# VH-VL binders against p56860, part 32

Target 1, 255 residues: p56860
Amino acid sequence: MMTAEVRTPEQGGGPLTTEPRAPRSAPGHADASAPAFGPETDPRDIIRWALAAHPDLLMPSAFNLNGVVLLDLAAQAGYRGEVVFVDTGYHFPETLATRDRLESRYPELTFVTLNAGASPDDGQTPPDLYASDPDACCAARKVDPLQRYLKEQGPSALLNARSRDQASTRADIPFVEEGGARRRVNPLAHWTREQLEAYAAEHDLPVNPLYFDGFLSIGCWPCTRAVKPGEDARAGRWAGKGKTECGLWQGENKL
Below, E stands for the ipSAE of ESMFold2; O stands for the ipSAE of OpenDDE; V2 stands for 0.75 times the mean of E and O plus 0.25 times the DockQ between their complexes.

## First folded at step 4 (VH-VL)

Design p4 (framework fv_rovalpituzumab)
Fold by ESMFold2-Fast, scan of step 4:
Structure p4 (fold): chain C 255 residues (1-255), chain A 118 residues (1-118), chain B 107 residues (1-107)
Amino acid sequence: as target 1 above (255 residues)
Amino acid sequence: QVQLVQSGAEVKKPGASVKVSCKASGYTFTYYYMNWVRQAPGQGLEWMGRINPRGGSTYYADDFKGRVTMTTDTSTSTAYMELRSLRSDDTAVYYCARDRWYYGMDVWGQGTLVTVSS
Amino acid sequence: EIVMTQSPATLSVSPGERATLSCKASQGIRNYVVWYQQKPGQAPRLLIYAASSLQSGIPARFSGSGSGTEFTLTISSLQSEDFAVYYCQQYYSYPYTFGQGTKLEIK
């Protein structure tokens, strides 16, 4: 059994406008075919389509720049489902603080933290596994808990914050991805880093402050350090861009 | 060396406006929020609001909404706070202070005394 | 808005003694509290962020603790330069709010 902490919408914070969550679509709208989305499509339109086709949508988030932007756009589009975060025990304190500020800002959403209060020494995985086998560490602390939760909840689709310019492995992701256990929707597939940064600044979204310390790609601290220097040969500086997937988005391991 | 340097003291009549400047140096101006905090003589600290230089997004405390405007000029790394319709109880030292929210306000300007009297 | 209440208003202590200052929030703010020191005629100086993280350059005799609604700033073995006004501030949500301050004075 996995430990989960559910942060329900706040009841007593400030002046509150309370209204019922958007009603679920009829069963006949589930599994609808995706329309043709293009480079000018507003992500909110993609999200609204996804909600109509999949009223049981879940939104996993690591609260990186993409995740924060998607969360705001999803809330605007009427998303009232769960925002699912996995506490690996290896997050930067700044990442956990970003999650906490988002919970405060979006009281209408339900935030679920899997393995809440996780520590590096959980008695189940070796404390130094991140150094000797980063892929196994990522699988045990992030991928496996998330897959278990998704299997138990059984959503027909996931709302993901991936964009094409994040990494070479993501360059060709479609807006709606089939295969694996469920459909995946990528409303930000066509957005650039510049568009994400501009949106976050314009709406004063709580972005992880480590971004301004040169962390262009923020994950768990061991996985972030796994990227070797020399990505940017022109400047002789570490570029810090690009991510490895811990099996989450590969072949049969797709969620 | 990270530094915030504010404009000099001002004396204003009731009903006037004052615009205080805060020039930043020694860091990337757009990586930090700029907060404005005031302190009336012998009183505590009062948060007025903040601006994000990256997009110009502002948040003003309710007591100042409608009569405060915060702006930045990223080409000169300067923040401005304009307070309108001045009253005698606006007499205070006005501070600018940078933050990246999680780490608190780590660098403060020297303060600008604004005196409002007839 | 979140109201921050500090106590005592004034604390009289001698050099070399321990001082403990209290800060209470009107609602849960987790660990999102900052402590500042202010000397007469000077801007505030950041001491502690995230309730317990010591700011770079601040002497180790300063420490912070607490979570939720109750927070403390402790100064072990007071030095003469520590006599000042201390403010807590929450940054859990906007608007940011300060406590009214605790004045630490020589006994």
Scores: ipSAE 0.430, ipTM 0.749, lowest interface PAE 3.3, mean pLDDT 84

Design p5 (framework fv_ifabotuzumab)
Fold by ESMFold2-Fast, scan of step 4:
Structure p5 (fold): chain C 255 residues (1-255), chain A 118 residues (1-118), chain B 107 residues (1-107)
Amino acid sequence: as target 1 above (255 residues)
Amino acid sequence: QVQLVQSGAEVKKPGASVKVSCKASGYTFTYYYMNWVRQAPGQGLEWMGRINPKGGSTYYDEKFQGRVTMTRDTSISTAYMELSRLRSDDTAVYYCARDRWYYGMDVWGQGTTVTVSS
Amino acid sequence: DIQMTQSPSFLSASVGDRVTITCRASQGISNYLAWYQQKPEKAPKRLIYAASSLQSGVPSRFSGSGSGTEFTLTISSLQPEDFATYYCQQYYSYPYTFGQGTKLEIK
């Protein structure tokens, strides 16, 4: 059974609660167009625009470097929506520890963990599906839970932490993606890994320690390796399996 | 072999400053935070602060704010802790120790004895 | 600041005894707790991290348990070389804080 573990601002840093999330009523219509953003645009201005256009904005996060930086910038810009994490049962302990530190640091935000307490042996998904069929494993443990939650909550837009220098497949992402079920906003599209690292260091943000071991893009432990010098940050994801992006980011009518 | 090697013992007068060094070897210096911890004679361990060698960002315990400065030189894999306006109650052994957020402090320097006396 | 309190502050035990040291945090720290052993005139040595993970090279007679606010270090069969002071330390939130220490004396 899918459940959500929720840490709200009103709990004052106490234990996480485990509750199913209630669906929201249908959101109001957003403004028709985004303003022109450029190489010098402060990500906080993009976030403020997104909040004004989409009061129902949600932020899915895997708490990688980009996600941690976006979370801090969003909190500064006045974001008080949900930060949504999917517990696949295959996360590194370091990833879960990073989540816990972020929940403590940002008491003003609501953190939602979908399928909280997931394990490799969930009774529904074969324990070794990640090895035999990584796409099916990704769909069952990550994509499906998130899509179900998004269908129930009905946000008109998502706040995403993607940047253009993470991988060749992301080189041309715009600040605002139209089409599909909802808008996708990428406030960090123009930031480099160097700028993200400098920002995180300057603000003492809780970065996943595996990042410093060469895990520049951190996913589930069965499908993540350290990158070699000169490789794209995402080269360590699904190594040898012919997959470069999570299915959640593929196709105009998804996420 | 991962090692942290600290500078030698110091004897200082009240009001002076002391700068302790901690040279790292056997690992990528910028991958780990460097902490400074002190211990007065017969007392427990007291955390002073830490530096992230990658970006140079620091966090100090407020008890030492305004008197402590932590720096690093990545070209020689060395961290520094400078404590100013020394008082007799700053007499202690000062340790450097590396950590990563999940793991706690796994490697410690041998310690530097700082004695503050007239 | 998160306060760490150890119990007992002083412990005398015989070789072969099971020894338990407890550590309390003034607020929840999840599993971000380490245990250190310090011998006279030596730097501390980490025994346990993440509340229950044993440091490589540390004898299996040492174990850690607990989460949240209550933590325990256990030595299943005390040896002469275990004479030392033991400290717990939270690394959940800055400033990092240590317990006051437990001095273990072999009687």
Scores: ipSAE 0.006, ipTM 0.439, lowest interface PAE 12.4, mean pLDDT 80

## First folded at step 5 (VH-VL; framework fv_barzolvolimab)

Design e1 (at its last look DockQ between E and O 0.01; V2 from the best seeds 0.00; counts 0 for: pae O 10.7 > 2, off the site)
Fold by OpenDDE, look of step 5:
Structure e1 (fold): chain C 255 residues (1-255), chain A 118 residues (1-118), chain B 107 residues (1-107)
Amino acid sequence: as target 1 above (255 residues)
Amino acid sequence: QVQLVQSGAEVKKPGASVKLSCKASGYTFTYYYINWVRQAPGKGLEWIARINPWGGSTYYNEKFKGRATLTADKSTSTAYMQLSSLRSEDTAVYFCARDRWYYGMDVWGQGTTVTVSS
Amino acid sequence: DIVMTQSPSSLSASVGDRVTITCKASQDIRNYVAWYQQKPGKAPKALIYAASSLQSGVPDRFTGSGSGTDFTLTISSLQPEDFADYFCQQYNSYPYTFGGGTKVEIK
């Protein structure tokens, strides 16, 4: 009866000297001053510039009309990075479906869904926080997850789908925003809603079907309604709550 | 007025179980978590667990995992904490507290004294 | 677990004095810090949330400050009713954790 000596593998766990990963020296952002872009500038040229200046560029998206158009233009311009979406747990099924269609249409891009499978009862927030404190809800469900991811990834710039025609509060957005944690690039800054719609139609882009039902700006279902003809596109966001932005673009939580 | 009212004092033997209640009023019960915190005599505060009254999801301090069970009854706006396998070290005042997330634990119950003695 | 190191554990002061209590977190907890006052035989009372915001009904002699890892509660002019225990708490992540407490006693 040969007692098989179970050779306890010597876990030669040499101390993984996690050499403190030298802070990735932010690649010397060559202070390449943003070119003088104008309203006539092709968004694809802006994106090409952004890619050259910021190879680590990331694209956050909520897959509204602007986001869908930007995604197509970015792909054409040679973007091959991440499309970063935050699942708040309160998105419309149509929004998630739009994401899935886009992911299928653009296999060259990497779709990243933060908090995938989130739900109102997942324990991240009180389920009715959107009613009692919309700012806190957006902070927890949208801003914090995105900020955490961006902090981890550390991109030098973001490619954003913002345009002047989205809201009165965005009337003066530039092509390139300086300051904050990183540069923000807005290739669609001067595109009108009509231009965006025309482009989407011409290229048969998968626009969220709710858009055609009057949901001109789509967020979480508890805080989003259709707008009436002549209303601001964002009038349906946090209607009656005195809130106009989710917090991504203002204050200390600015991306 | 927002209020949390807890059940009365308990005296238990080692090895027994205790179930405490916390009745909420003055607000929508499902809007906020309920936390349970205890304080041993002359000691500091110790967080036990939280419950989401809507879906019943819970987070437990690992120290209490397997011994503490949180439940909530929406119909009565009442949260419950059961603690099993009681020890002398479990002698403490137990508090429930409303958790407003960003605003912290803003409203507390009056506390329930649990004494574990042979 | 996040450790909240509170100091001092006790202090003696007189009415009218400026009192300062500190809390240090073992990691970055942003501004998710609360401060509580507790009197003998009573439940904790919330004073400060989000490191620097006063709870409703709390006198303005109480001030919270700090971000990241270092936090401070200040009582600008101590009143007779302020003799109590004080606790800091982090709610950045589970499990929630408290400081060890500070007893403010009359000199």
Scores: ipSAE 0.005, ipTM 0.558, lowest interface PAE 10.7, mean pLDDT 89
Fold by ESMFold2, look of step 5:
Structure e1 (fold): chain C 255 residues (1-255), chain A 118 residues (1-118), chain B 107 residues (1-107)
Amino acid sequence: as target 1 above (255 residues)
Amino acid sequence: QVQLVQSGAEVKKPGASVKLSCKASGYTFTYYYINWVRQAPGKGLEWIARINPWGGSTYYNEKFKGRATLTADKSTSTAYMQLSSLRSEDTAVYFCARDRWYYGMDVWGQGTTVTVSS
Amino acid sequence: DIVMTQSPSSLSASVGDRVTITCKASQDIRNYVAWYQQKPGKAPKALIYAASSLQSGVPDRFTGSGSGTDFTLTISSLQPEDFADYFCQQYNSYPYTFGGGTKVEIK
């Protein structure tokens, strides 16, 4: 069923079909100016533009609600590239199962798991680092593997699932971020949690089952809890540790 | 207490339809799929279809080729299955069961016996 | 459709015995297998999900194992309440399919 809260702007974007992803060494449509996007722009139009401008576009994902919705929108918009997931060794089994369901649902996409086979006991980090220094743990087990991969692949842009509604630290995210090593495209920047849920329900998306237990932002099991009524979606991440963002979106490690 | 309570036994003639109900309580109805599974006398279990009450999406076993219709009423937390063009081989106990896919079908209704005979 | 071949179809056992039931999928289903117990005239009761994870309230004498195509349910020390039918079920792909069942009877 369709809802009144899901909007598809009637704007003159690129063609309904988009070009396949070009080899990463190819220049493609890098550096093209973005059209004027607004709060009611259909995310698929933003994605189609991004694909035309950046044939080497990559999509990192941790398969939270935003990421699952973005993945479906991207597939509809013609994305045929990689969905890049980092195995930290600390993911919930439910997160790994969500990846499996998405892989089965989108055979046209390539699901890449970095650091495959990671476990808490693999010696990559001291056993208690996730508690004593979450930033260092995240750097070693999540940020570093992803940064190495992105350096090897050299994409001119990333397709990100961030939205302004997720946390106060994200309240001013634009549709297209310049600067850093590459352009970052946020097609869902203005979507609310209600819009994301409506879309996921309408399309029967394989949402992480922990979401329905109040885990509105899901990371590693030692650093993730269900949120309380009235808290923002990321309040359950690193509860009591003073950390609200992964290093992937801030500082010199920004994607 | 989480439970699924199903409607009472039905006796039908061949060619008729039946509409079975499955009332959920003790949990958020829209957060779980409802599956329908049947068991003919002395036979194994056969999955018919499931509905996601969250958005109303359905998926049907091809064997039931448009004969089964699943609906859900969020206001009463009740799932329904209508099975049309009944024949004697549809005689079975029909179960509803909830799942959230990863955890399997963790709670089952008590079953509804449907008998189809001339 | 994925065929789940369950063995044996029946077995006789005594209280205290170790019982092993196997289920083989016609194709790779990762670990998305559930196991159910069913007593006469009753609905199935969930025992195991994801091949090896115990459902809430299920005694630890029940053990599930396997991945890919070969799966087992083991009851380490059979109790009087365990005499029942047992079914495996795959939920990797639609349509969901069940094994043919195993009747565990008193010897």
Scores: ipSAE 0.738, ipTM 0.894, lowest interface PAE 1.4, mean pLDDT 86
ESMFold2 (binder alone), look of step 5: mean pLDDT 94; pTM 0.958

Design e2 (at its last look DockQ between E and O 0.01; V2 from the best seeds 0.00; counts 0 for: pae O 8.9 > 2, off the site)
Fold by ESMFold2, look of step 5:
Structure e2 (fold): chain C 255 residues (1-255), chain A 118 residues (1-118), chain B 107 residues (1-107)
Amino acid sequence: as target 1 above (255 residues)
Amino acid sequence: QVQLVQSGAEVKKPGASVKLSCKASGYTFTYFYINWVRQAPGKGLEWIARINPWGGSTYYNEKFKGRATLTADKSTSTAYMQLSSLRSEDTAVYFCARDRWYYGMDVWGQGTTVTVSS
Amino acid sequence: DIVMTQSPSSLSASVGDRVTITCKASQDIRNYVAWYQQKPGKAPKALIYAASSLQSGVPDRFTGSGSGTDFTLTISSLQPEDFADYFCQQYNSYPYTFGGGTKVEIK
């Protein structure tokens, strides 16, 4: 168990809860084969299939452009589950503000903030760990809290915002990935940044304002910079450290 | 260098319409909302509506919905507000102001005076 | 609609005085409050966003504070150019709403 702040659907801005949720079983159609999705498949059809096969479906998000687009598509497709955000203590204020806008816009969803109110000086990690060992910093402040929550809740599948316009490690991500502790569904796997922007513009989505200053992949403020014209979207993450992904998609911490 | 330049003063009769312009310069027009705010003589500020030039989406204060129409022309970086069925109570200075939400309305136009009288 | 109750409606002060203006929101608006200064015949000028963050080019004698429903603008040492009207504004939810204003006058 861990501490979490949860805002339930249909509540009008009441106090945040500190009680963690009970673990989830692996219900529904966990053994169901994924359909043959293709490049022209509407992401909402993928989400509808995922909801039918996995009633316990869970959506982690850091509220980048991809995540905001996915959240809107999921809400349209009937998703009414949790949106799980990890407070690392190093988020930009703009990121926390984007979360607040999304909470207000989607009262039908349950927003869960892990380690709400975290600070850089919480005594959990050594000072300057983000500079000296960013993998260890990410593990302690982001990966471990999320993994603990996922193991406690036990969802049979995750809904992820991975797309082709991410770092090179994501160039071949399928719509449905089977190899891991749980199924991972990537409805935006074939979408480009241009498609994501067009959707966000059409639907007036609350995009992190730093995006418009060239912050195309936004993480913790010590490890994030604006990208230069023509750079990959993730070039601003861990610049000069050789790291291109957090541990959520790699190694023993893979979701 | 970031600025919003508004169209000149207007005098109208009751029942007429007015179309105000707000030309943006010094920044990427589609990256900021444009709000319209009015101030009647000796009164406070009243928010009318806003447009997101990125996709053209609008949001109106219900008090003005059906009378106010916001548009934006990306090619000229110009936002417009048309206000129809004018009444004497619409006499005010009308401002445009940009924001990106979190940072508030950081740059304002100089205002356009609209006078509605017989 | 969220009502922003601003007080006082006016005050008289001298150069060098500390001035405090308050706004109370009719419901929780987190920290999504901005403060503006307006001189006669001019457009409002942005001072503060997100309750406490200073807009670019604004002198550091201006301080914003508060969260939830209660917000304050403080001018630590009033200067001659600070005699103006001041407005708070919430942008937590639509429609955006303004406080009634505070006129800061020469004593």
Scores: ipSAE 0.748, ipTM 0.900, lowest interface PAE 1.2, mean pLDDT 86
Fold by OpenDDE, look of step 5:
Structure e2 (fold): chain C 255 residues (1-255), chain A 118 residues (1-118), chain B 107 residues (1-107)
Amino acid sequence: as target 1 above (255 residues)
Amino acid sequence: QVQLVQSGAEVKKPGASVKLSCKASGYTFTYFYINWVRQAPGKGLEWIARINPWGGSTYYNEKFKGRATLTADKSTSTAYMQLSSLRSEDTAVYFCARDRWYYGMDVWGQGTTVTVSS
Amino acid sequence: DIVMTQSPSSLSASVGDRVTITCKASQDIRNYVAWYQQKPGKAPKALIYAASSLQSGVPDRFTGSGSGTDFTLTISSLQPEDFADYFCQQYNSYPYTFGGGTKVEIK
């Protein structure tokens, strides 16, 4: 009965010389100059270019009409990355429900909800901060969580749903924005509201039902109202507060 | 104008308690946290605690847990800090400050001197 | 607790001089840094928030910079009214913590 000496393999625990992970050379910004896109350019082609140039592309979304349309186009174009949503604790139930419907419709995408389960009473901010200081509220509840996540993920570019038709302040938005922390790609830059609505209808997209009640731009419930016919789509955002943007696209904290 | 006005100077014996007040004006009191910070003579600033005047939720520096108690009266827009079991080391100027969250502590009270001596 | 190491503890300067004060955080605190000025017998006055944003009414000779762990307050041209104590503060996490302070004195 030859006792087979089970040679315990000498785990040569050579010191894992944690070779200092060579600083990930910032992938050389291949100066892939953005192609000359035009108003007639298919947004899907813009997205395909963006994916090729920026494989680590992320898509922040608030699931407005533009966001829902972009999400569908991106999926068609081969996007398989994250859809990043910030739960401020002040979203309409309809917005959260729209997110859930989209998540179900596009299982090939990864939906990431930052600060999920946030509420006015969660102790993160004073409950009435939105009323006294909308800028501080947006900074704390929206911009900061997103910036933190983007810093951690470090995407080289963002896929944004912004369009020229959204507001007068966006009248000159390009397909590709340079500068800041990363490149911003706006495939829908030249799409009109009518085009977006037509596309959403044609493809039976789950648009936030509040849109049809006149909420043409939807944010947090304390700072969002329906607009009247003929009003700017964003007139219902921070109405009377002299604020037109949440801070995501302006200043030093620009995405 | 946004203003925080604090109560007057206090002289206490070791082991006693002191209750300081901070009256807010010029803004909606419940919209922002109130912080309490102290400064010993010739020393730096030390954060004690914060209160949410809306619901009364508090967060304390562990150093002061059990001795400091923050309260707020919404009807009078006044924040209070009680410090018990006073020691000579508690001799300091105590400040209240409004917390604008992203904007930091933007408005401060004038301070209240607390002297603890035998 | 997050430690804010402020330097120098004191400096002497003349009117018109460029003054630089630094704070180093013991961990990444993003941009949640404030700077305060304090004159003798007075409460701190807020100068900078979010590391680099100027408070309302503060002269533009004051500049904040930095992110992560290293932060700087710069006074581009020191004025007579700028002789005071200066403090950095982090509000990234509780407990809030301050630097040790810098006394800016007249040379």
Scores: ipSAE 0.009, ipTM 0.561, lowest interface PAE 8.9, mean pLDDT 89
ESMFold2 (binder alone), look of step 5: mean pLDDT 95; pTM 0.961

